VHH binders against Uncharacterized protein YOR238W. Designs and how they scored, part 31

Target 1, 303 residues: Uncharacterized protein YOR238W, of Saccharomyces cerevisiae (q08634)
Amino acid sequence: MDEKVELILVPCHSIWKSSSHPSDNSVNLGQLPEYWHLAPFQYEGNDHLAFIKHGLTAIKLLLQRFDTATVIFSGSQTKKEAGAISEAQSYYFLFEKLIRYVMSNDNIDVPNFDNELRLLLKEVKNLLSSQNVNVDELFYGGSITTEEFSLDSFDNLIYSIYRFEEVNKKFPQKITIIGFAFKMPRFISCHAKAIDYPQSNITYIGIDPKPANYNQTQLSKYYDDLVQMEDKNALSLFSSDWYATKDRLLTKKRSRNPFNRTAPYAQNIFCKENGKRIEGIEDDEEYFETKIKCKMPWSSPRQ
Key: E = the ipSAE of ESMFold2; O = the ipSAE of OpenDDE; V2 = 0.75 times the mean of E and O plus 0.25 times the DockQ between their complexes.

## First folded at step 14 (VHH; framework vhh_7qbe_3)

Design t2 (from o5 with Y29F; at its last look DockQ between E and O 0.83; V2 from the best seeds 0.00; counts 0 for: pae E 2.2 > 2)
Fold by ESMFold2, look of step 14:
Structure t2 (fold): chain B 303 residues (1-303), chain A 117 residues (1-117)
Amino acid sequence: as target 1 above (303 residues)
Amino acid sequence: QLQLVESGGGLVQAGGSLRLSCTASGSDFAMGWFRQGPGKEREFVAYISWSGGRTYYADSVKGRFTISRDNAKNTLYLQMNSLKSEDTAVYYCAAAEPYSDTDYDVWGKGTRVTVSS
């Protein structure tokens, strides 16, 4: 009997600098923005704290459904300045370090974690303790792994589905994505639809960035700008380019591959022909109707 | 292909001022400045939102540096006043589409600022 039926997917957004050492002899647990390769806009939102919340939420869910779920951190070697380390692998390293830290220390008040993150960390520690969880089994026993070839959010979803099958020998019957709340429409209304994944079997848990010390007016403007930028930079593009094979999205995808990574799923990835990714699909709906709909291992049976 | 060209670096006495600029070859992006001092890791300096309506500064430069942009010219500026020796660094312009699938697409090659005592 197949025990693993749920993919818990964490799309990654940066690379944690595991080699950074604080000058004050504190431990690097990702709590400062300087411990990450961040874009300028990610400093305003304290995005690094949201990354930690995403991963801890995934581990919390795993602990509540340990026998039936697999957590996958997803993201490639996308930053030349970081060297040959993927976003996914850096998250894996950080969360192993963080979990071992909280199980080895009574005081887990990490400076610079916000209140929400401190509470989440305590919840995870309580679950680990009350269930007598073996941390080696948690991280090395196949319940948490990485997908290290994704170059965009479409890849995050489809490559993680194939990675899940690679490690569990079956495709996921249920998917829970944990990411930024403002990105939910691209995953649910664009990507899941484009690959014919049943809407009733996919769930999104959103945790947005949170600027410190903003009043309600400043917060409203910040989040309105996030939604506008998401619409302009991603959602509108994916709505007209379902498979990221056209000019703007394909060019961005190619630019995110400074280490020339090639995914091992060439033969298993739809939108490929003769082992090569299909480029320039002109009619996405016709491609979907002809090649995808009701033809994927995860497609719903015809009613 | 987006290209970033910085200018305005140089040698200046402590207490002096410099203005850096960064011209983008196309497309509007969220933009900011970073710097890397001798023997130090690259650190954030300042960010301005893609619309220009919000700015954000590292604590070490707040009140002394001012970021601005001219979207019609795709140009980012950093006005650096009351310069100190610890401001000596290579300053990098960076651009990315905010909250796309990656945090950076493009970095400039950097411009050197040296603040002498």
Scores: ipSAE 0.543, ipTM 0.814, lowest interface PAE 2.2, mean pLDDT 87
Fold by OpenDDE, look of step 14:
Structure t2 (fold): chain B 303 residues (1-303), chain A 117 residues (1-117)
Amino acid sequence: as target 1 above (303 residues)
Amino acid sequence: QLQLVESGGGLVQAGGSLRLSCTASGSDFAMGWFRQGPGKEREFVAYISWSGGRTYYADSVKGRFTISRDNAKNTLYLQMNSLKSEDTAVYYCAAAEPYSDTDYDVWGKGTRVTVSS
């Protein structure tokens, strides 16, 4: 595993319902919103299809970089009504099922998938076939794994880096993040910077939701609203609370942890002696300068 | 702590109308309605955007239900017209902070709607 140097990170955004069955005896491959634990705002844009695109894109890239890359689905047990299942685990199982389905069927047309998803499936199938990659090897061989403790996007990045190290015994030299395009700024300008990871070694692949049957004006309004919400609810907050240790972001984290999970690798950073995450950092800049800058395993030497 | 309180449910004849209300105690916005019928899973009903300028409906209620919001009153509404027996369910109000990494939702206790044939 010494050859693994690339982290392909998929921040999760929901929990797939593995037990949900179609009424027509078709296969649940996440193609319908009712197959997910979705928030109200995730229905308009058919976000569930974007989730599938994120994962398939990650797998596609993995297959193209099989010797050097590891895919990590990242997301904790965030919904009480879903039970003790993490977002990451649900993604892992969904894509295992989906890939097995694709490899077992000549016709890979899934109802309610759009053309982009159909294309991705074909590409993934072709890659698997051409490389003679066994599905078991793909999912059980360490190339795809989960990070199950992340409670926000900052955690997605930092915990996935450490999860990568757990699996590959080295920190990633480069990271590819696959997620919503409007979240790119928080990952690159806030999170990466906050942990002193070289931005030049991060690639962001943005795939956004897409409402069905919207005209250009409607779409424009939709995307504008996304950007506004991102700025208000995330970017502005992380700009003033780099590590999510203050009241608003911290409270959000706590609310998303109904099963009281604690990250084992969190002990490596931002933790008190008792293993609890540091709270209430008064000056993020000072904290960065004194505790983070040039001190992380991945930090570049500073001149 | 954000609390959501639904009201307005009751017994109504098929073809009738009801208006549900959801009042939020906190700063977070109630954004959507769900319902759970007898022996069924909870299902999405309607969503209203942050600005209130966009609405989205389940196909089963489209054209019959209208979601709206009064920000000054921190209240979310669901106007239900042309009610059918299939609309019989406990209706839940949901609040969420969109795309804030907190894809969590807060639920009320629900209000029961019974549509008689």
Scores: ipSAE 0.837, ipTM 0.929, lowest interface PAE 0.6, mean pLDDT 91
ESMFold2 (binder alone), look of step 14: mean pLDDT 81; pTM 0.829

Design t3 (from o5 with Y99W; at its last look DockQ between E and O 0.71; V2 from the best seeds 0.00; counts 0 for: pae E 2.2 > 2)
Fold by OpenDDE, look of step 14:
Order: structure tokens, then C-alpha cells, then sequence
Structure t3 (fold): chain B 303 residues (1-303), chain A 117 residues (1-117)
């Protein structure tokens, strides 16, 4: 599709359990934490609801830009206990189910959804109805797809760009990222810069988790902790390891690949002669200047 | 390499108490407890923040279980009081870097807790 120019990127953060069924015969739409493979820290803030908000926001935006945008859920097979299913695939199936549910029911009130999610569902339903959008076309026609090889946020960006090209036969002219607000700096200031993608062509929509029944003091402490952890465990590391080829970031990537997947996109960038991703870049700045700057398909001409 | 080793499990009568421990080697990150009963899926039990300043519990254990940690000893604890038969499970320690690019978790091998009627 020659008219597709915008990538709507949703970095995934967990794997939805499609096989989980409520005991009361209700529908699994990801509304409960037990319907997800969550890490311990993802329970406090009801992160699973934020995940749903990310996806619905992406779909809403897609429907508003149907002719020009493609949604890509991005995330690999990161949990051995979940089986050989990628985060991206699980998101794709969840939102397919959710959208079909919305279109097949007059009452779209889902238990345990908050007001923000309820509003998003209504908005999405209205858009679908007003535009007479076929759900099959929406999900099977190429407007929504998956990138299932990403092992970190850097991969989310670069692999999704190449996935976009696979689908649309051109690189995206603009990118909208929908994720946690506290992760915005790593995407804009680190990842985009590292791959020479124009920052002016990237929009970030931040939606953070929200603990239930916290007072203002508790919330403040919670969010402060998010920022601190982001800085310590990601932003500071990417600042000194742009491409995640060194010690901690590389080790993290490897630990998130229990099924030994290899990204086909890696062959296009940062590859050794044997087709494997480059490891142990000693000088990221030098690497950028000599291998990346003004050399990427999306690079702006620079003097 | 982060390794987690659970201990403290055993047989206890209903109404009794146990204290589980999880020792982490190679990292200060010990984050939470899960359990898996017979024929059941693994379920969340409790979470404690990195600094230990915040805790979160499953409704089924709230008021009975207490999660704590000693960062100096790299040890996570679960004090279990007023134990019930339904608490019978293998209990697993889990650790993760919060909200890093790695939403992965490391698991211990588990310790068995059996609550008799």
C-alpha cells in the first residue's frame, strides 16, 4: 500500500493467556491480572489494564488514520512458561477478541475495566460503526500486524520499522509510539538517535500504570520509583550502550529469548558477516558516525 | 547469573504458621512470591518493591501473609499465618528488574508447603 506512511508502534510488556477462562463463564478480555503472564512488579499498578489501554489507543488512532497508518504490536517469545507464543501475537489475539466482542454486543461494559478503558471501547466502537469497518479487514488486511522478534525497547523500534517495510514496501515517514510515559526518554533520546531516525517525526503517547486505592503520597512514591528504576535499569544503560551490545543489556536480551529466536531484521542492520547481530561495540559514537549516520533509509540528508 | 533458592516449606496443620525464605545470588532483586497448587495454575501471592517500601498481596492471602526482605542478606521472606488447606502448594520465589526492557522474571525451584486439615 503506497499510501501507508505512519507506523503506530505498541511495545508489548507481557503475554496474554488466551486459554484462561473465568470460573463464572464470563469472557476473558484481559481484564484480570491472572489472565496474563505478569512479573511481580506488574501487579501493584494493574499494568495489564495499561496494556489494554495501549492497544485500544493504537486501534483508535488507526481508525482515525486508516488509509495511512499501520499498527504493529512488538514483542518476542519472552517467557518459557507461556510457550512459544510472542508477546506481540498475544496482544494481536486479545485485541481481535476485544474488538469482535465490542462489535457483537450492545453493552460493552467489561467487568474490572476502569472508566478510561470504558471510554476507549466506546470510542473505538463508534469509529468502527461510523466507518463501516470490517473487522476481518482490519485485522487480516495488513492494517494491524505483529513484530515478534524484539527483545528490548531498542529492538521494538528498529525491528518494527523494518517490519513496516516488509508489509508496506516502504519505510515509515512518521512513527507514533504508545507505551509507558516514563519510557519516552529512552525511545526519543536514545533509540531514535542511535538509528538516525528524525526525532521530529516521532510522537510518543504515554499511558502509565495506576495502582488502585493509593492516596496521593503513595502514588507519588510509586511514580518516583518508576522514574528511578527507569533511569537505573534502562536509560543510563542505553546512554552508554546505544545498541545493547554490551554486558548488562545484552545479557538481558539473551535472558528474554528462551526459545532461541533469531530476528530476520538483524540481517539488515548491525550484522556480522555471518548474519548475526554485532556484539561488543566498543565505541557507540564512532559506530554511529561511521556506520549509521546519514546511511539509513530514513536518514535525513546532513551536511 | 541470578539464582533463587527457596526454603522453609513443610507440613503444617491448619491454623499454623510457616516462614519461607528465598536467597538470591548475583542480584539484589528479589521481588515476589507465587504458588502452584495441585492441578492449578501458578498464581500470584505477594510482591515487595525493590526498596521494600511497598507491598502488594493477593486477596486470598491478605491479612494472613507478610512479605519482607533483607537487602543486606539478599533474602526475601514470606511469613504465612493462619494457614488453610487451600494454601497447599509449591511456593516459588521470583525476581525481576522493574519496568526495564526485560519484563522477564527469574524463578526458584520452589518449596513445598502442605497444610493438613
Amino acid sequence: as target 1 above (303 residues)
Amino acid sequence: QLQLVESGGGLVQAGGSLRLSCTASGSDYAMGWFRQGPGKEREFVAYISWSGGRTYYADSVKGRFTISRDNAKNTLYLQMNSLKSEDTAVYYCAAAEPWSDTDYDVWGKGTRVTVSS
Scores: ipSAE 0.837, ipTM 0.928, lowest interface PAE 0.6, mean pLDDT 92
Fold by ESMFold2, look of step 14:
Structure t3 (fold): chain B 303 residues (1-303), chain A 117 residues (1-117)
Amino acid sequence: as target 1 above (303 residues)
Amino acid sequence: QLQLVESGGGLVQAGGSLRLSCTASGSDYAMGWFRQGPGKEREFVAYISWSGGRTYYADSVKGRFTISRDNAKNTLYLQMNSLKSEDTAVYYCAAAEPWSDTDYDVWGKGTRVTVSS
């Protein structure tokens, strides 16, 4: 009866180590950086806490619109050291564990969660309780799923749109992306425009990393550097390579695929019938004007 | 294609110093050091931003270790002072592109540091 119309998209950024167990009788809920496969820079920002905030925010949104939204965690098998587990699947495992923990315990004061995360967790618990949520239905009933083939932020958006259609039999009429605030311009100003997704129908909720014990000057320098690196290594590249088919972005994408995954989305214009990506788009604006604009299933209708 | 090669490990007396080096085939990466002691999980030691303008240290080494880089030589350093027996480990150099997407991570093969009484 209920029609799923909204994609709540969580781009993933690491792999949670579900097999790690604490030595101090606590439970692994992702609260320590050692519970994740983190890059060196992700330690400074406590990025792992941001990952948890992204997923809990997505679940909070889902609980407020349960009958009309689907949450998709999006990210592939990107770390050889972690084995054949995707970022998306590891998030799914973590959030199921966290929600079941919250519903099974009166005291949910998780050590090493920061104040914002602690408050968010309590808010989610209150929604779960007040709505008498069946946790099995929440996780196993089709409201939360994964997209496991994305190798960059362009993939996060386009593959999750096709994954939404795969599970709900229709394309999303509305998208809410929950990710790092500093990445909003690449998703909204580059990716959404490049695939002709209506700007009035896409929303971005940004939650950035938060270094501990930095004074205001240190924080300003940290966030300024994040914006500069985002521009240098991502935004400027996507501005001249809208579909990630050119040397720099394509080489980076290939390096993130140590398990040689091939996306299964047969209707995806950016994949061949065999699932391989289209490569070598020379003139992005011409490609958009001739192949994309007003021609995608989600494009605004012509008059 | 990024390659990382560590050097500078060895045997040193407690209280002594060592300097580790890591030569990279490029310089556009955020870089760091990790270590793995006998029977332990690999743990974070220190990080330096791609420009060299920010550093970050694990609490266990803060004040004793200094991370630095020379981008002209594509070389990362770890100056380790006041060494303790608990610093005995294989030390790994690591690099990543700092845009917080599914960035690839590159690791060296490690260099062994042994601290004796």
Scores: ipSAE 0.550, ipTM 0.823, lowest interface PAE 2.2, mean pLDDT 88
ESMFold2 (binder alone), look of step 14: mean pLDDT 81; pTM 0.827

Design t4 (from o5 with W50Y; at its last look DockQ between E and O 0.83; V2 from the best seeds 0.00; counts 0 for: pae E 2.2 > 2)
Fold by ESMFold2, look of step 14:
Structure t4 (fold): chain B 303 residues (1-303), chain A 117 residues (1-117)
Amino acid sequence: as target 1 above (303 residues)
Amino acid sequence: QLQLVESGGGLVQAGGSLRLSCTASGSDYAMGWFRQGPGKEREFVAYISYSGGRTYYADSVKGRFTISRDNAKNTLYLQMNSLKSEDTAVYYCAAAEPYSDTDYDVWGKGTRVTVSS
């Protein structure tokens, strides 16, 4: 009996359209932007390829830590036009399809994957083959699962911690987050601190979007703007609203919940008895000092 | 709530030009155009960054369409030149907060463009 000790967290960023099929006899493996429900800016960055890199990196790490880690895809039913399917569930469907595809085919050069993604896919295939992986056990045996109630990055972290405990009966001793590199400060410097998760036990692996055919000047401008907008639209807001209970972040969170999902984690201190989120924390530092610090199951001992 | 209102659609002869507008009720959005032709799925047309300093186009419209914005008026434009019959579609304006939690976007109701020979 191996104990699961590591949460490998993949915050999700879109919904894959499993029913979208190419007319040219190729297979939908998420490689084209039209296979996803994308926001306008995600087309410039080829963000969909980054989503695939995030999930494949998570599976690569899982295969190296098979007995001790659980991968959680995290994201709710956030797009009305996609119907009642969560980001997390769509990632789960895609990665199962992709893994079965590579196990069933000798040639795994997927059209429209970039070179980095092709190398990553080859590495994953080599691990799957050398370990004689049972794909049914990988996906259905509890090593990969979903967290389907998160509406922002704070939820991605805190709900996935509780989801990990729900499935493994223990809180994670180590967390590895795999997401966009530009989002690292909000996860490490805001969210992890706000819930008192030990800094020495959490790691962030960043993989940013990559616009196609940009020269160095265009890339530099793209990434500079990316960091500036991350600060404007997320990092600065979470710095003054640690738990996303105040109007700007709360309004954004509500707009992402068209299907009225309510998280089931009753022991989560940020939820009321009925499962609804606590709102309007006036003094975040006081709340942290009195309710959170050294009081979470994952907190380091004081001393 | 953020609202997007498109205008400027109509009937135009192949080879002609048309200019679409989209007025947003708020600010601070990256914006773009999508279109949906008869019997087809909605497809991406063009994107412009918040500042207006970067643009990105679908291959099918590069060199013929130009996206621009006037941030003082919260208005997005699409100048369509050298129109072809395959450009016939309902054109939708879309907005999202750039580089935030990226699972949020808003769509307009659309404006019809018909290109005849």
Scores: ipSAE 0.565, ipTM 0.828, lowest interface PAE 2.2, mean pLDDT 88
Fold by OpenDDE, look of step 14:
Structure t4 (fold): chain B 303 residues (1-303), chain A 117 residues (1-117)
Amino acid sequence: as target 1 above (303 residues)
Amino acid sequence: QLQLVESGGGLVQAGGSLRLSCTASGSDYAMGWFRQGPGKEREFVAYISYSGGRTYYADSVKGRFTISRDNAKNTLYLQMNSLKSEDTAVYYCAAAEPYSDTDYDVWGKGTRVTVSS
């Protein structure tokens, strides 16, 4: 555990339905949108397949860096209709099931998976086999874990850093984030900066949704709209509210916490004496300069 | 607080048509329709982008249903043609802020559609 220095972070975007069963007696491996709690906008791009790609990419990378990396699925209990299950937990269980399936079957062709997913499965299987890694060790040995309290992308980063410390007893020296490419700017230019984590030590692997049967014009419009929405709904907001303590971002966070969860490691950051998260920061820049800059465990020394 | 109110449901004969409406108390959301039949899980029906420029349909309703919206009226519509008994369900309107940090949706209370054979 002393050798763990790298956080592989997978921000979650939905909750996998573990209890959903196919009518044809096939195995639920998240291959259909019906196996997920999806928002309306997540159907067009087959976002569920992107979710699987995120996780498999993380696991692949972990296997390549087994001695030094920890995978953390990050996402809280965000949907009332899903029950008291976190996004992170659902991801964890899905990938455990998926990896066990892959290791237990010679034919690893999963219906409705695309070529990219098929390739990822093969790669992961080959890595597991070549390294003689036990699936139990992989999932129960501390190399893969969950962060279950994040309510937004800022939380994904900061809470996962602290979760990493909980598990490995040291803060990560480098971070690899696997998510949607269009969300990269918020993580690098906003969140990392806001918490004084060196940007040079962060790698972002972007994997975007992909609508089926779209022509080039349609795809272009689709991706343009994603960027536009990202700017409007996230980048612009985080640019003026670095820590999500003001009305709009805070309200969003609260709306995503139907089960009233509180992060235990939040007590270490941005919290009042009573353990509640600080709200209503008037001047983010001042707050950063006085409370964050060069004061975080991972902060670079002042040049 | 965003609120959604569905209307337009009712009894219709197979082959008939209905038009559902959903009124939203706010704007700037991507919207969609879901339905839940008796003894079935809630299923996706249709999605429309905020601008209305993009639509997406479940295979089961493609070619029969049309989703549209009037942002000036803050209203979402679902035109249902060639209705089948299998379309019998409570239809729910949903709204979400796409790919924001929230990935959450708001739901209406639903409107019942019954298609008789």
Scores: ipSAE 0.787, ipTM 0.910, lowest interface PAE 0.7, mean pLDDT 92
ESMFold2 (binder alone), look of step 14: mean pLDDT 82; pTM 0.841

Design t5 (from o5 with A30T; at its last look DockQ between E and O 0.68; V2 from the best seeds 0.00; counts 0 for: pae E 2.4 > 2)
Fold by ESMFold2, look of step 14:
Structure t5 (fold): chain B 303 residues (1-303), chain A 117 residues (1-117)
Amino acid sequence: as target 1 above (303 residues)
Amino acid sequence: QLQLVESGGGLVQAGGSLRLSCTASGSDYTMGWFRQGPGKEREFVAYISWSGGRTYYADSVKGRFTISRDNAKNTLYLQMNSLKSEDTAVYYCAAAEPYSDTDYDVWGKGTRVTVSS
């Protein structure tokens, strides 16, 4: 009997434009930046290729532990220009299309994929063949699903934990997060701590953006700036606003909800009866000590 | 609220040059240029980091266009040289905060560039 114990979490970062049709008769597999709703800085980093690496790495891990893990793509309807489609659903559609394409074709050298991405595709194809898992079983058999209400990285973690319980009827005993390496501190040192998830049971696999044709000096400047902006725009804010209930983080969260989505997870203690978030947490450490520590379903037992 | 105001568009002969400007109410954002030609989707043109230390260009304009910014004047520039008819488009200035996963992109109204043969 399969016993799902591991959440493999992929926080999503954009929306794939599934309706974009190439004029040259090639197929849209997410390989070009124009197939995504990207911010200006995401073009420099080829961030769209990193998104695909995150998802393929998650699927690779799932295939290696198929009986015990569930992959969750996490992200809401965050782009007004994209319409009423979530980041998570767009990833699900893309990866199903990509995997079906790869399994239906002998030549899997997708144009504009880099060498790391081509290797990941080959590994996934080989695993599907060797594990005797067909694409229908992979995508429709309950091993991959979505969490479609997250508006920031804190939501990615907490909503996906509740989504995992919703589909598997138990909370995850282990979590593997696959995302940008530079974001690891906000997930591990902020979010997981804030919800009292045992540190020994959560890991992070980081895959950063990779600008093409940069020399080492250019790469160093790129990654230094990336870390600086992560600290300015996210990490320092979450360090002083653990649950995103205060100005700045709450304002950013609200701006990411153009379609007024309300999370459906009634057991989530960070939501009110009407599905709206708790707000007005004044002292985060006191809130943690009195409401969270040793009190969550996933907390370690009291000593 | 961040506001972006473009200027410098116009009619120019093929092979000619034009400089676009975009004035912003702040300098804490990454900025870039996009364009939309007749019957096409909006496409990326160029990006510059918030400090001005890095630039990135679409292949179609690399070597012909130069993006720059003057943070003292909160102004973004696009110098367009060796213009082609394919460069005819409405050019939009855009700004965003990196890696906040924000949907809050600020766009200007656009400025039209027409390249005549």
Scores: ipSAE 0.484, ipTM 0.791, lowest interface PAE 2.4, mean pLDDT 87
Fold by OpenDDE, look of step 14:
Structure t5 (fold): chain B 303 residues (1-303), chain A 117 residues (1-117)
Amino acid sequence: as target 1 above (303 residues)
Amino acid sequence: QLQLVESGGGLVQAGGSLRLSCTASGSDYTMGWFRQGPGKEREFVAYISWSGGRTYYADSVKGRFTISRDNAKNTLYLQMNSLKSEDTAVYYCAAAEPYSDTDYDVWGKGTRVTVSS
């Protein structure tokens, strides 16, 4: 599609359990944490609801830009216990189910959804109805797809750009990223810069987790901790390892690939002669200047 | 390489108490407990923040279980009081780097807790 110019990127953060069924015969729409493969820290903030907000926001935005945008859920097969299903695939199936549910029911009140999610559902339903968009076309027509090889946030960005090109036969002119607000700096200041993508062409929509029944003091501490952890575990590391080719970041990537997947996109970026991703870049700045700057398909002409 | 080793499981009568321990080898992580009962899926039990200043519990264990940690000893604890038959499970220790690029988690091999009627 020559008209597609915008990538709407949703970095995934978990795997939805499609086979999980409620005991009361209710519908699994991801509304409970037990419907997800969550890490321990993802329970406090009800992160699963934030995941749903990310996806619905992406779909809403897509419907508003249907002719020009493509949604890509991005995330690999990261959990051994989940089986050979990618985060991206699980998101795709969840939102397909959710959208079909919304379109098939007059009452779209889902138990355990908050007011923000209820509003998003209404908005999405209204957009679908007003535009007479077929759900099958929405999900099977190429407007929503998956990138299922990403092992970290850097991969989320670069692999999704190339996935976009696979689908639309051109690179995106603009990118909208929907994720946690505290991760914005790594995407904009680190990843985009590292791949020479114009920062002015990237929009970040932040939606954070929200603990239930916390007072202001508790919330403040919670969010402060998020920022601190982000800095310690990601931002500081990417600042010194732009492409995640060194010790801690590389080790993390490897640990998140229990099914030994290889990204086809890697052949086009940062690859050795044997087609494997480059490891152990000694000088990221030098690498950028000599291999990346003004050399990427999306690079702006620089003097 | 982070390794987790659970201990403290055993047989206990209903109403009794047990204390589980998990020793971590490696850097500091957020930590939590999960459990898997017979014929059931693994379920969340409790979480403690990196600094130990915040805790979160499943509704089924609130008021009965207490999660704590000693960072100096690299050890996670779960004090289980007023145990019930439904608490019978293999208990797993988990460690993660919160919101890192990988949502990375490591699991122990588990320790069995059996609560008799």
Scores: ipSAE 0.766, ipTM 0.899, lowest interface PAE 0.7, mean pLDDT 91
ESMFold2 (binder alone), look of step 14: mean pLDDT 81; pTM 0.824

